# Miniprotein binders against q96jn8r1131to1294, part 1

No score or structure here was measured in a lab: all are predicted.

Target 1, 164 residues: q96jn8r1131to1294
Amino acid sequence: TLEFLENHGKNILLSNGNRTATRVASYNQGIVVINQPLVPQLLVQVRIDFLNRQWTSSLVLGVITCAPERLNFPASACALKRAAWLLRGRGVFHNGLKICEKFGPNLDTCPEGTILGLRLDSSGGLHLHVNGVDQGVAVPDVPQPCHALVDLYGQCEQVTIVNP
Unless a header shows other numbers, all headers, positions and changes below count from the first letter of the chain.
F, E and O stand for the ipSAE by ESMFold2-Fast, ESMFold2 and OpenDDE, each averaged over both directions (binder to target, target to binder). V2 = 0.75 x the mean of E and O + 0.25 x the DockQ between their complexes.
[cut] stands for letters that were removed.

## First folded at step 1 (miniprotein)

Design a1
Amino acid sequence: SPEEIRKLVEEAIKLNEEALKLLKEAQKTGDPELMKKAVELFQEAVRKLEEAIRLSQEGNPEEAKKLAEEALKLTREGTKILEEALKKL
ESMFold2 (binder alone), alone request of step 1: mean pLDDT 77; pTM 0.713

Design a1v
Amino acid sequence: SPEEIRKLVEEAIKLLEEALKLLKEAQKTGDPELMKKAVELFQEAVRKLEEAIRLAQEGNPEEAKKLAEEALKLAREAIKILEEALKKL
ESMFold2 (binder alone), alone request of step 1: mean pLDDT 80; pTM 0.776

Design a2
Amino acid sequence: DTSERLKELFEKAKEYFEKMIEALRNGDEETARKYLEEMQKIAEEMYKIAVEENDPELKELAEKIKELVEKAKKLYEEALK
ESMFold2 (binder alone), alone request of step 1: mean pLDDT 82; pTM 0.764

Design a2v
Amino acid sequence: DTSERLKELFEKAKEYFEKLIEALRNGDEETARKYLEELQKIAEELEKIAKELGDPELKELAEKIKELVEKAKKLYEEALK
ESMFold2 (binder alone), alone request of step 1: mean pLDDT 78; pTM 0.723

Design a3
Amino acid sequence: GSLEELLREAEELSRKARELLEEAVKAAERGDTEKALELARESIRVSEEVLRIAQEARELGNDEIAERALRTAEENLRIAAEAVELAARVAR
ESMFold2 (binder alone), alone request of step 1: mean pLDDT 77; pTM 0.696

Design a3v
Amino acid sequence: GSLEELLREAEELARKARELLEEAVKAAERGNPEKALELAREAIRVAEEVLRIAQEARELGDPEIAERALRTAEEALRIAAEAVELAARVAR
ESMFold2 (binder alone), alone request of step 1: mean pLDDT 79; pTM 0.754

Design a4
Amino acid sequence: MTPEQLIEKLKEIAERLKELAKRYEELGGDDSVQRILEEVERLIREIEELIKTGKVTPEELQKKLEEITKRAEELLKELE
ESMFold2 (binder alone), alone request of step 1: mean pLDDT 70; pTM 0.564

Design a4v
Amino acid sequence: MTPEQLIEKLKEIAERLKELAKRYEELGASPEVQRILEEVERLIREIEELIKEGKLSPEELQKKLEEITKRAEELLKELE
ESMFold2 (binder alone), alone request of step 1: mean pLDDT 67; pTM 0.514

Design a5
Amino acid sequence: SEDVKKRAEELLREWLELNKKAIEAAKAGDKELLDELTRQAIKVLREYLRLILENTEDPEERRKLEESLKRMEEAFEEAKRIVEETL
ESMFold2 (binder alone), alone request of step 1: mean pLDDT 76; pTM 0.604

Design a5v
Amino acid sequence: SEDVKKRAEELLREWLELAKKAIEAAKAGDKELLDELLRQAIKVLREYLRLILELGDPEERRKLEESLKRMEEAFEEAKRIVEETL
ESMFold2 (binder alone), alone request of step 1: mean pLDDT 75; pTM 0.632

Design a6
Amino acid sequence: NEEEIKKLAEKFYELLKEFMKAWKEGDEEKARELSKELLKIADELIKKSGDEETKKLAEEIKKLIQEIEERVKEFLERRK
ESMFold2 (binder alone), alone request of step 1: mean pLDDT 73; pTM 0.623

Design a6v
Amino acid sequence: NEEEIKKLAEKFYELLKEFLKAWKEGDEEKARELAKELLKIADELIKKTGDEETKKLAEEIKKLIEEIEERVKEFLERRK
ESMFold2 (binder alone), alone request of step 1: mean pLDDT 73; pTM 0.637

Design a7
Amino acid sequence: SREEYIRRLEELAREAEELLKQAAEAGNEEVLKRVSELLAEAYRALATGDEETLQRVEEELRKLVEEARKLAEEAKREKE
ESMFold2 (binder alone), alone request of step 1: mean pLDDT 70; pTM 0.587

Design a7v
Amino acid sequence: SREEYIRRLEELAREAEELLKQAAEAGNEEVLKRVSELLKRAEELLAEAYRALATGDEETLQRVEEELRKLVEEARKLAEEAKREKE
ESMFold2 (binder alone), alone request of step 1: mean pLDDT 79; pTM 0.747

Design a8
Amino acid sequence: DKTEEILKKIDETIKEIEELIRKAKESGDEDLIKRAEELLDEIKRILEEAKKEGNPLLIEYAERLVEVVKKQVEALLKHIEEEK
ESMFold2 (binder alone), alone request of step 1: mean pLDDT 75; pTM 0.665

Design a8v
Amino acid sequence: DKTEEILKKIDETIKEIEELIRKAKESGDEDLIKRAEELLDEIKRILEEAKKEGDPELIELAERLVEVVKKAVEALLKRIEEEK
ESMFold2 (binder alone), alone request of step 1: mean pLDDT 72; pTM 0.599

Design a9
Amino acid sequence: TPLEELIKEIEKIAKEVLELAEEAKKNNDEETYKRIKELVEELLERAKELAKNGDVEEAIKVLTELVRVAGEAVARYTEEIRK
ESMFold2 (binder alone), alone request of step 1: mean pLDDT 70; pTM 0.560

Design a9v
Amino acid sequence: TPLEELIKEIEKIAKEVLELAEEAKKLGDEETYKRIKELVEELLERAKELAKNGDVEEAIKVLEELVRVAAEAVARYTEEIRK
ESMFold2 (binder alone), alone request of step 1: mean pLDDT 73; pTM 0.611

Design b1
Amino acid sequence: TPEEILEKLRELAKKAQELLEKAGDSEEVRKAIELARESLEIGEKYLKEGDPETALRAFELVVRAIEILVKALGDEELLKEAKELVEEARKIMEEVRRKI
ESMFold2 (binder alone), alone request of step 1: mean pLDDT 69; pTM 0.589

Design b10
Amino acid sequence: MDEELKKRFEEAMRRAEEFIKRFEEALKKGDTETAEKYLREALEQLKIAVEIAKELNDPELLKRVVELLRRLAELAYEHGFYEIAKEALKLAIEIEKEAQRLE
ESMFold2 (binder alone), alone request of step 1: mean pLDDT 86; pTM 0.855

Design b10v
Amino acid sequence: SPEFEEAMRRAEEFIKRFEEALKKGDTETAEKYLREALEQLKIAVEIAKELNDPELLKRVVELLRRLAELAYEHGFYEIAKEALKLAIEIEKEAQRLE
ESMFold2 (binder alone), alone request of step 1: mean pLDDT 91; pTM 0.918

Design b11
Amino acid sequence: SKEDLAKKLIELYKKALELVEKGASEEEIRKLLEEVVKIAEELGDEHLIEDAKAALEAFERGDLDLLRHYIESALEHAEKLL
ESMFold2 (binder alone), alone request of step 1: mean pLDDT 85; pTM 0.821

Design b11v
Amino acid sequence: SKEDLAKKLIELYKKALELVEKGDPEEIRKLLEEVVKIAEELGDEHLIEEAKAALEAFERGDLDLLRKYIEKALEHAEKLLE
ESMFold2 (binder alone), alone request of step 1: mean pLDDT 83; pTM 0.794

Design b12
Amino acid sequence: ETREEIFRRYVELTKEAFEALLRGDIDTFRKLVEEAVKLLSEVFSPEEAKKLTEEAVRHAERGDYEAFNEVNARAAKLLAELYE
ESMFold2 (binder alone), alone request of step 1: mean pLDDT 70; pTM 0.585

Design b12v
Amino acid sequence: ETREEIFRRYVELTKEAFEALLRGDIDTFRKLVEEAVKLLKELGDPEEAKKLTEEAVRHAERGDYEAFKEVLARAAKLLAELYE
ESMFold2 (binder alone), alone request of step 1: mean pLDDT 71; pTM 0.600

Design b1v
Amino acid sequence: TPEEILEKLRELAKKAQELLEKAGNPEEVRKAIELAREALEIAEKYLKEGDPETALRAFELVERAIEILVKALGDEELLKEAKELVEEARKIMEEVRRKI
ESMFold2 (binder alone), alone request of step 1: mean pLDDT 64; pTM 0.502

Design b4
Amino acid sequence: DEEKERIIKEFQELAKRSLELIRKGEPEKAAEVAKELLELAIKYGDPSSVTQAIEILAMALERAGREEEAKRVREEGYEKARKLAEE
ESMFold2 (binder alone), alone request of step 1: mean pLDDT 82; pTM 0.784

Design b4v
Amino acid sequence: DEEKERIIKEFQELAKRALELIRKGEPEKAAEVAKELLELAIKYGDPELVTQAIEILAMALERAGREEEAKRVREEAYEKARKLAEE
ESMFold2 (binder alone), alone request of step 1: mean pLDDT 80; pTM 0.755

Design b5
Amino acid sequence: SLKDEIQKLLDRMEEIAKEIREAAERGDIDKVKELYKEFLEVAKELEKLLEEYGDSEAAEKIRKVIEAIEKGIELAEKGDLEGLKEQSEKAREIIREILEELK
ESMFold2 (binder alone), alone request of step 1: mean pLDDT 81; pTM 0.774

Design b5v
Amino acid sequence: SLKDEIQKLLDRMEEIAKEIREAAERGDIDKVKELYKEFLEVAKELEKLLEEYGDSEAAEKIRKVIEAIEKAIELAEKGDLEALKELAEKAREIIREILEELK
ESMFold2 (binder alone), alone request of step 1: mean pLDDT 84; pTM 0.825

Design b8
Amino acid sequence: MSEEFEKLKEEFFKKAEEVKKAIEEGDWERAKELIEELFELAKKTGDEKLQELLKRAQEALEKKDKEALKKIIEEIIKYAEEL
ESMFold2 (binder alone), alone request of step 1: mean pLDDT 79; pTM 0.732

Design b8v
Amino acid sequence: MSEEFEKLKEEFKKKAEEVKKAIEEGDWERAKELIEELFELAKKTGDEKLQELLKRAQEALEKGDKEALKKIIEEIIKYAEEL
ESMFold2 (binder alone), alone request of step 1: mean pLDDT 78; pTM 0.719

Design c1
Amino acid sequence: DIEEVLRRIEELIRKGDLKSALELARELAKELNSPEISKAVEEAEKALREGRIDEAMKILVEAVYKATGDERFLELAKRFEE
ESMFold2 (binder alone), alone request of step 1: mean pLDDT 79; pTM 0.725

Design c1v
Amino acid sequence: DIEEVLRRIEELIRKGDLKSALELARELAKELGDPEIKKAVEEAEKALREGRIDEALKILVEAVYKATGDERFLELAKRFEE
ESMFold2 (binder alone), alone request of step 1: mean pLDDT 76; pTM 0.693

Design c2
Amino acid sequence: MDERTKRLLELAEKLVRLAKEGRPEEEIIKVALELVKEAGLSPEEVKEVLTRALELLLKEGVPIEEILRLMIRVAKAAGLDEETLRELIEKALK
ESMFold2 (binder alone), alone request of step 1: mean pLDDT 70; pTM 0.624

Design c2v
Amino acid sequence: MDERTKRLLELAEKLVRLAKEGRPEEEIIKVALELVKEAGLSPEEVKEVLTRALELELKEGVSPEEILRLMIRVAKALGLDEETLRELIEKALK
ESMFold2 (binder alone), alone request of step 1: mean pLDDT 71; pTM 0.625

Design c3
Amino acid sequence: SDAERLFEEAKRIIEEGGDPEEALKKAKEAFELFIKEGNLEGAAKTAVLIVELLKKLGKDPEEIKKWIEIAIELAEKAGNKELVEEARKLEKE
ESMFold2 (binder alone), alone request of step 1: mean pLDDT 86; pTM 0.860

Design c3v
Amino acid sequence: SDAERLFEEAKRIIEEGDPEEALKKAKEAFELFIKEGNLEEAAKTAVLIVELLKKLGDPEEIKKWIEIAIELAEKAGNKELVEEARKLEKE
ESMFold2 (binder alone), alone request of step 1: mean pLDDT 85; pTM 0.843

Design c4
Amino acid sequence: NPEVEELTKKAQEALKRGDYEEAIRIGLEALKKAIELKDAEAVRKILELLREIAEKTGNEEVKKAVEEAEKALEEGDFEKAYEILRKALEKAIEE
ESMFold2 (binder alone), alone request of step 1: mean pLDDT 77; pTM 0.712

Design c4v
Amino acid sequence: NPEVEELTKKAQEALKRGDYEEAIRIALEALKKAIELGDAEAVRKILELLREIAEKLGNEEVKKAVEEAEKALEEGDFEKAYEILRKALEKAIEE
ESMFold2 (binder alone), alone request of step 1: mean pLDDT 78; pTM 0.741

Design c5
Amino acid sequence: GDPLEEAKRLTEKAVEYAKKGDLETALKLVEEAAKLLLESGRKEEAIELLKLIAELYRKLGDEEKARELEERAEELEKSL
ESMFold2 (binder alone), alone request of step 1: mean pLDDT 85; pTM 0.799

Design c5v
Amino acid sequence: GDPLEEAKRLAEKAVEYAKKGDLETALKLVEEAAKLLLEAGDPEEAIELLKLIAELYRKLGDEEKARELLERAEELEKSL
ESMFold2 (binder alone), alone request of step 1: mean pLDDT 76; pTM 0.631

Design c6
Amino acid sequence: TAEELAEKVLELIKNGADPEEVIKFIQENTDLPEEVKKRLIEAVKNGDIETIKEIIREYIPDEELRKRIEELLEKAKEAR
ESMFold2 (binder alone), alone request of step 1: mean pLDDT 62; pTM 0.466

Design c6v
Amino acid sequence: TAEELAEKVLELIKNGADPEEVIKFIQELGLSPEEVKKRLIEAVKNGDIETIKEIIREYIPDEELRKRIEELLEKAKEAR
ESMFold2 (binder alone), alone request of step 1: mean pLDDT 57; pTM 0.388

Design c7
Amino acid sequence: GPEEDLRRALELMEKGRELLRQGDFEGALRAFEEAVRIAEKAGNKEYLATALFLVGQVLKELGREDEAREYFERAREIAEEIGSERLKEMIE
ESMFold2 (binder alone), alone request of step 1: mean pLDDT 86; pTM 0.859

Design c7v
Amino acid sequence: GPEEDLRRALELMEKARELLRQGDFEEALRAFEEAVRIAEKAGNKEYLATALFLVAQVLKELGREDEAREYFERAREIAEEIGSERLKEMIEKLLEE
ESMFold2 (binder alone), alone request of step 1: mean pLDDT 79; pTM 0.753

Design d1
Amino acid sequence: SMKVTIEIRGDSPEELKKIAEEIAKLAKELGLEVRIEIDGNTLRIEVRGIPEEALKKFAEEVEKLAKELGYKVEVRIEED
ESMFold2 (binder alone), alone request of step 1: mean pLDDT 79; pTM 0.735

Design d1v
Amino acid sequence: SMKVTIEIRGDSPEEFKKALEELIKLAKELGAEVRYEIDGNTLRIEVRGIPEEALKKFAEEVEKLAKELGYKVEVRIEED
ESMFold2 (binder alone), alone request of step 1: mean pLDDT 81; pTM 0.766

Design d2
Amino acid sequence: GSTTYRVEITTDNREAAEKILELARKIAEEYGIKAEVRWEGDRLIIEVEGLDEETARKLAEEIKKYAEENKIPVTIRVEKV
ESMFold2 (binder alone), alone request of step 1: mean pLDDT 72; pTM 0.624

Design d2v
Amino acid sequence: GSTTYRVEIRGDDPEAFEKILELARKIAEEYGIKVEVRWEGDRLIIEVEGLDEETARKLAEEIKKYAEENKIPVTIRVEKV
ESMFold2 (binder alone), alone request of step 1: mean pLDDT 76; pTM 0.707

Design d3
Amino acid sequence: MKLTVLVRGDDPELLKRFEEEVRKLAKELGAEVEILYDGNLLVVLVKGIPEEKAKEFAEKVKKIAEELGLDVLVLIGDIDPEEAKRIAEEFLKRA
ESMFold2 (binder alone), alone request of step 1: mean pLDDT 75; pTM 0.689

Design d3v
Amino acid sequence: MKLIVLVRGDDPELLKRFEEEVRKLAKELGAEVEILYDGNTLVVLVKGIPEEKAKEFAEKVKKIAEELGLDVLVLISEGLSPEEAKRIAEEFLKRA
ESMFold2 (binder alone), alone request of step 1: mean pLDDT 72; pTM 0.646

Design d4
Amino acid sequence: KTVTVRFEVDGDEETARRILEEIVRRAEELGARVEIRRHGNTYEVRVEVPDDPEKIREIIEEIVRRLEEEARRRGVKVTVRVEE
ESMFold2 (binder alone), alone request of step 1: mean pLDDT 73; pTM 0.652

Design d4v
Amino acid sequence: KTVTVRFEVDGDEETARRILEEIVRRAEELGARVEIRRHGNTYEVRVEGDPEKIREIIEEIVRRLEEEARRRGVKVTVRVEE
ESMFold2 (binder alone), alone request of step 1: mean pLDDT 70; pTM 0.619

Design d5
Amino acid sequence: EEVEIEFHFEGISEEDAKRLADKAAEIAKKLGVEYEITWDENTKTLRVRFRAPNREVAEEFIRRMEELAKEMGIELRYEIRS
ESMFold2 (binder alone), alone request of step 1: mean pLDDT 79; pTM 0.714

Design d5v
Amino acid sequence: EEVEIEFHFEGISEEDAKRLADKAAEIAKKLGVEYEITIDGNTLRVRFRAPNREVAEEFIRRMEELAKEMGIELRYEIRS
ESMFold2 (binder alone), alone request of step 1: mean pLDDT 75; pTM 0.690

Design e1
Amino acid sequence: MTKVYIIVISDDEEFRKEAEEIARELGYEVITIDSLEEAEEVIRRLAKEEGDVVILFVTEDPELARKIQEIAEKYGVKAYIVETKDKEEIKKIMEEIAKK
ESMFold2 (binder alone), alone request of step 1: mean pLDDT 70; pTM 0.594

Design e1v
Amino acid sequence: MTKVYIIVISDDEEFRKEAEEIARELGYEVITIDSLEEAEEVIRRLAKDPNVVILFVTEDPELARKIKEIAEKYGVKAEIVETKDKEEIKKIMEEIAKK
ESMFold2 (binder alone), alone request of step 1: mean pLDDT 75; pTM 0.687

Design e2
Amino acid sequence: SKTIIVYSKDPEILKEIAEKARKEGYEVRTFTDPEELLRYAEEHKDAIVVIITDDEEAAKRAAEELRKRGIKVIVIRVDPEKVKEEIRKALEE
ESMFold2 (binder alone), alone request of step 1: mean pLDDT 72; pTM 0.644

Design e2v
Amino acid sequence: SKTIIVYSKDPEILKEIAEKARKEGYEVRTFTDPEELLRYAEEHPDAIVVIITDDEELAKRAAEELRKRGIKVIVIRTDDPEKVKEEIRKALEE
ESMFold2 (binder alone), alone request of step 1: mean pLDDT 76; pTM 0.736

Design e3
Amino acid sequence: DKVRIVILTNDPELAEEIKRLAEELAKKHGVEVEIIVVETDEEALERAKKEAEKGADVVITVGVSEEVAEKIRKETGVPVISI
ESMFold2 (binder alone), alone request of step 1: mean pLDDT 77; pTM 0.702

Design e3v
Amino acid sequence: DKVRIVILTNDPELAEEIKRLAEELAKKHGVEVEIIVVETDEEALERAKKEAEKGADVVITVGVSEEVAEKIRKETGVPVISIDSPEEILEKIKEALE
ESMFold2 (binder alone), alone request of step 1: mean pLDDT 75; pTM 0.711

Design e4
Amino acid sequence: MKVLVIIFSDDPEIVKRVEEIARELAEKYGAEVRVIDLRDYSPEEAVKEAKEYGADVVIIIVTDEEKAREVYERLKKELPDVKVFVIVEGGEEAAKRLEEEGVEVFTDLEEALEALRKYL
ESMFold2 (binder alone), alone request of step 1: mean pLDDT 80; pTM 0.819

Design e4v
Amino acid sequence: MKVLVIIFSDDPEIVKRVEEIARELAEKYGAEVRVIVTSPEEAVKEAKEYGADVVIIIVTDEEKAREVYERLKKELPDVKVFVIVEGGEEAAKRLEEEGVEVFTDLEEALEALRKYL
ESMFold2 (binder alone), alone request of step 1: mean pLDDT 76; pTM 0.758

Design e5
Amino acid sequence: SRKYIVISTDKEVLEKAKEIVESLGYEAITVENPEEALKKAIEENPDAVFLIFGLTPEEREKLKKLAEEAGIKYLFFDTTDPEELRKQIKEFL
ESMFold2 (binder alone), alone request of step 1: mean pLDDT 73; pTM 0.689

Design e5v
Amino acid sequence: SRKYIVISTDKEVLEKAKEIVESLGYEAITVENPEEALKKAIEENPDAVFLIFTDDPEEAEKLKKLAEEAGIKYLFFDTTDPEELRKQIKEFL
ESMFold2 (binder alone), alone request of step 1: mean pLDDT 73; pTM 0.684

Design f1
Amino acid sequence: GSDMEKRTITIRSSDPEEVLKKALELLKKGYNVEIHIDAKSPEEAEKLKEEMEKLAEEMGYEVEVEIKGNEVVIRLKKEE
ESMFold2 (binder alone), alone request of step 1: mean pLDDT 71; pTM 0.625

Design f1v
Amino acid sequence: GSDMEKRTITIRSSDPEEVLKKALELLKKGYNVEIEIDAKSPEEAEKLAEEIEKLAEEMGYEVEVEIKGNEVVIRLKKEE
ESMFold2 (binder alone), alone request of step 1: mean pLDDT 69; pTM 0.587

Design f2
Amino acid sequence: GSMTKTYEVRVDSPEDFERALKEAVELAKKDPNAKIVIKLNLPPEEAEKYKERAEKLAKETGVEIEVEIDGDTVTITIKP
ESMFold2 (binder alone), alone request of step 1: mean pLDDT 76; pTM 0.697

Design f2v
Amino acid sequence: GSMTKTYEVRVDSPEDFERALKEAVELAKKGYKIVIKLNLPPEEAEKYAERAEKLAKETGVEIEVEIDGDTVTITIKPEE
ESMFold2 (binder alone), alone request of step 1: mean pLDDT 76; pTM 0.710

Design f3
Amino acid sequence: SPEEKAKELAEEIIKALREGKPVTIEWGGVRITFEVREENGKLVIEITIEGLSEEQLEKLRKLAEEIAKKANLPIEVRFK
ESMFold2 (binder alone), alone request of step 1: mean pLDDT 67; pTM 0.509

Design f3v
Amino acid sequence: SPEEKAKELAEEIIKALREGKPVTIEFNGVRITFEVREENGKLTIEITIEGLSEEQLEKLRKLAEEIAKKTGLPIEVRFK
ESMFold2 (binder alone), alone request of step 1: mean pLDDT 75; pTM 0.641

Design g1
Amino acid sequence: DPEELVRRAEELAKKHGGKVEITRDGDTIKITITLPDGTKITIEIRPDGSFRLRIESDDPEKAERFAKEIEEILRKAAEE
ESMFold2 (binder alone), alone request of step 1: mean pLDDT 73; pTM 0.646

Design g1v
Amino acid sequence: DPEELFRRAEELAKKHGGKVEITRDGDTIKITITLPDGVKITIEIRPDGTFRLRIESDDPEKLERFAKEIEEILRKAAEE
ESMFold2 (binder alone), alone request of step 1: mean pLDDT 74; pTM 0.655

Design g2
Amino acid sequence: MKEYKIEVTVDGKKYEVTVRVDENGRIEVEVRGPDDEITERIRRIVEEVARELAKEGRSPEEIAREIEERLREELGVDIE
ESMFold2 (binder alone), alone request of step 1: mean pLDDT 74; pTM 0.662

Design g2v
Amino acid sequence: MKEYKIEVTVDGKKYEVTVRVDENGRIEVEVRGPDDEILERIRRIVEEVARELAKEGRSPEEIAREIEERLREELGVKVEVEIE
ESMFold2 (binder alone), alone request of step 1: mean pLDDT 73; pTM 0.671

Design g3
Amino acid sequence: GKVEITVTKDGDKYTIRVEFDGKTIEITVEFRPDGTIRVTVESDDEELAEKIKKIVEEAIKKGESPEEIARRIAELLQKE
ESMFold2 (binder alone), alone request of step 1: mean pLDDT 74; pTM 0.656

Design g3v
Amino acid sequence: GKVEITVTKDGDKYTIRVEFDGKTIEITVEFRPDGTIRVTVESDDEELAEKVKKIVEEAIKKGASPEEIARRIAELLQKEAG
ESMFold2 (binder alone), alone request of step 1: mean pLDDT 74; pTM 0.655

Design g4
Amino acid sequence: GTMSPEEVARRIAELLKKGASIEEIRKIVEEEAKKLGGKVEVEVRGDTITIRIEFPDGTRVEITVRIDGDRVEVRVEIEE
ESMFold2 (binder alone), alone request of step 1: mean pLDDT 71; pTM 0.635

Design g4v
Amino acid sequence: GTMSPEEVARRIAELLKKGASPEEIRKIVEELAKKLGAKVEVEVRGDTITIRIEFPDGTRVEITVRIDGDRVEVRVEIEE
ESMFold2 (binder alone), alone request of step 1: mean pLDDT 74; pTM 0.666

## First folded at step 2 (miniprotein)

Design a1a
Amino acid sequence: SPEEIRKLFEEAIKLLEEALKLLKEAEKTGDPELIKKAVELFEEAVRKYEEAIRLAQEGNPEEAKKLAEEALKLAREAIKILEEALKKL
ESMFold2 (binder alone), alone request of step 2: mean pLDDT 82; pTM 0.795

Design a1b
Amino acid sequence: SPEEIRKLVEEAIKLLEEALKLLKEAQKTGDPELMKKAVELFQEAVRKLEEAIRLAQEGNPEEAKKLAEEALKLAREAIKILEEALKKLGDPELVEKARRLLEEAERLAK
ESMFold2 (binder alone), alone request of step 2: mean pLDDT 67; pTM 0.592

Design a2a
Amino acid sequence: DPEERLKELFEKAKEYFEKAIEALRNGDEETARKYLEEAQKIAEEAYKIAVELGDPELKELAEKIKELVEKAKKLYEEALK
ESMFold2 (binder alone), alone request of step 2: mean pLDDT 78; pTM 0.697

Design a2b
Amino acid sequence: DTSERLKELFEKAKEYFEKMIEALRNGDEETARKYLEEMQKIAEEMYKIAVEENDPELKELAEKIKELVEKAKKLYEEALKGDYEKAKELLEEARKLLEEAEK
ESMFold2 (binder alone), alone request of step 2: mean pLDDT 77; pTM 0.730

Design a2c
Amino acid sequence: DTSERLKELFEKAKEYFEKMIEALRNGDEETARKYLEEMQKIAEEMYKIAVEENDPELLKRVVELLRRLAELAYEHGFYEIAKEALKLAIEIEKEAQRLE
ESMFold2 (binder alone), alone request of step 2: mean pLDDT 79; pTM 0.726

Design a2d
Amino acid sequence: DTSERLKELFEKAKEYFEKMIEALRNGDEETARKYLEEMLKIAEEMYKIAVELNDPELLELVEKIEELLEKAKKLYEEALK
ESMFold2 (binder alone), alone request of step 2: mean pLDDT 81; pTM 0.751

Design b11a
Amino acid sequence: SKEDLAKKLIELYKKALELVEKGASEEEIRKLLEEVVKIAEELGDEHLIEEAKAALEAFERGDLDLLRKYIEKALEHAEKLLE
ESMFold2 (binder alone), alone request of step 2: mean pLDDT 84; pTM 0.809

Design b11b
Amino acid sequence: SKEDLAKKLIELYKKALELVEKGDPEEEIRKLLEEVVKIAEELGDEHLIEDAKAALEAFERGDLDLLRHYIESALEHAEKLLEEK
ESMFold2 (binder alone), alone request of step 2: mean pLDDT 80; pTM 0.756

Design b11c
Amino acid sequence: SKEDLAKKLIELYKKALELVEKGASEEEIRKLLEEVVKIAEELGDEHLIEDAKKAIELAEAALEAFERGDLDLLRHYEELAKKAIESALEHAEKLL
ESMFold2 (binder alone), alone request of step 2: mean pLDDT 80; pTM 0.742

Design b11d
Amino acid sequence: SKEDLAKKLIELYKKALELVEKGASEEEIRKLLEEVVKIAEELGDSEAAEKIRKVIEAIEKAIELAEKGDLEALKELAEKAREIIREILEELK
ESMFold2 (binder alone), alone request of step 2: mean pLDDT 64; pTM 0.463

Design b13
Amino acid sequence: SKEEELFKRAEELAKEALELLEKGDYEKAAELYLEAAKLALEAGNPELAFEYARKAIELAKKSGNEELLKEAEELLEKIKEEL
ESMFold2 (binder alone), alone request of step 2: mean pLDDT 91; pTM 0.918

Design b14
Amino acid sequence: DAEKIKKLIEEAIEYIKKAIEAIKNGDPEEARKYLEKARELLKEALELAKKTGDPELIKLAEEALKIVEEAEKYLKEGNYEKALEALEKALEILKKALELVKEK
ESMFold2 (binder alone), alone request of step 2: mean pLDDT 84; pTM 0.832

Design b4a
Amino acid sequence: DEEKERIIKEFQELAKRSLELIRKGEPEKAAEVAKELLELAIKYGDPSSVTQAIEILAMALERAGFYEIAKEALKLAIEIEKEAQRLE
ESMFold2 (binder alone), alone request of step 2: mean pLDDT 76; pTM 0.678

Design b4b
Amino acid sequence: DEEKERIIKEFEELAKRALELIRKGEPEKAAEVAKELLELAIKYGDPSSVTQAIEILARALERAGREEEAKRVREEGYEKARKLAEEK
ESMFold2 (binder alone), alone request of step 2: mean pLDDT 80; pTM 0.764

Design b5a
Amino acid sequence: SLKDEIQKLLDRMEEIAKEIREAAERGDIDKVKELYKEFLEVAKELEKLLEEYGDEHLIEDAKAALEAFERGDLDLLRHYIESALEHAEKLL
ESMFold2 (binder alone), alone request of step 2: mean pLDDT 74; pTM 0.632

Design b5b
Amino acid sequence: SLKDEIQKLLDRMEEIAKEIREAAERGDIDKVKELYKEFLEVAKELEKLLEELGDPELVEKIRKVIEAIEKAIELAEKGDLEALKELAEKAREIIREILEELK
ESMFold2 (binder alone), alone request of step 2: mean pLDDT 84; pTM 0.832

Design b5c
Amino acid sequence: SPEKLLDRMEEIAKEIREAAERGDIDKVKELYKEFLEVAKELEKLLEEYGDSEAAEKIRKVIEAIEKAIELAEKGDLEALKELAEKAREIIREIL
ESMFold2 (binder alone), alone request of step 2: mean pLDDT 80; pTM 0.762

Design b5d
Amino acid sequence: SLKDEIQKLLDRAEEIAKEIREAAERGDLDKAKELAKEALEIAKELEKLLEEYGDSEAAEKIRKVIEAIEKAIELAEKGDLEALKELAEKAREIIREILEELK
ESMFold2 (binder alone), alone request of step 2: mean pLDDT 81; pTM 0.790

Design b8a
Amino acid sequence: SPELELKEEFFKKAEEVKKAIEEGDWERAKELIEELFELAKKTGDEKLEELLKRAQEALEKGDKEALKKIIEEIIKYAEELKK
ESMFold2 (binder alone), alone request of step 2: mean pLDDT 79; pTM 0.742

Design b8b
Amino acid sequence: MSEEFEKLKEEFFKKAEEVKKAIEEGDWERAKELIEELFELAKKTGDSEAAEKIRKVIEAIEKAIELAEKGDLEALKELAEKAREIIREILEELK
ESMFold2 (binder alone), alone request of step 2: mean pLDDT 74; pTM 0.652

Design c1a
Amino acid sequence: DIEEVLRRIEELIRKGDLKSALELARELAKELNSPEISKAVEEAEKALREGRIDEALKILVEAVYKATGPRFLELAKKAEEEAKK
ESMFold2 (binder alone), alone request of step 2: mean pLDDT 68; pTM 0.541

Design c3a
Amino acid sequence: SDAERLFEEAKRIIEEGGDPEEALKKAKEAFELFIKEGNLEEAAKTAVLIVELLKKLGKDPEEIKKWIEIAIELAEKAGNKELVEEARKLEKE
ESMFold2 (binder alone), alone request of step 2: mean pLDDT 86; pTM 0.856

Design c3b
Amino acid sequence: SDAERLFEEAKRIIEEGGDPEEALKKAKEAFELFIKEGNLEGAAKAAVLIVELLKKLGKDPEEIKKYIEIAIELAEKAGNKELVEEARKLEKEKL
ESMFold2 (binder alone), alone request of step 2: mean pLDDT 85; pTM 0.840

Design c3c
Amino acid sequence: SDAERLFEEAKRIIEEGGDPEEALKKAKEAFELFIKEGNLEGAAKTAVLIVELLKKLGKDPEEIKKWIEIAIELAEKAGNKELVEEARKLEKEGDPEKAKELLEEALKL
ESMFold2 (binder alone), alone request of step 2: mean pLDDT 75; pTM 0.706

Design c3d
Amino acid sequence: SEEEKKRARLFEEAKRIIEEGGDPEEALKKAKEAFELFIKEGNLEGAAKTAVLIVELLKKLGDSPEEIKKWIEIAIELAEKAGNKELVEEARKLEKE
ESMFold2 (binder alone), alone request of step 2: mean pLDDT 80; pTM 0.775

Design c3e
Amino acid sequence: SDAERLFEEAKRLLEEGGDPEEALKKAKEAFELYIKEGNLEGAAKTAAEIVELLKKLGKDPEEIKKWIEIAIELAEKAGNKELVEEARKLEKE
ESMFold2 (binder alone), alone request of step 2: mean pLDDT 82; pTM 0.789

Design c4a
Amino acid sequence: SEEIEKEELLKKAEEALKRGDYEEAIRIALEALKKAIELGDAEAVRKILELLREIAEKLGNEEVKKAVEEAEKALEEGDFEKALEILRKALEKAIEE
ESMFold2 (binder alone), alone request of step 2: mean pLDDT 75; pTM 0.694

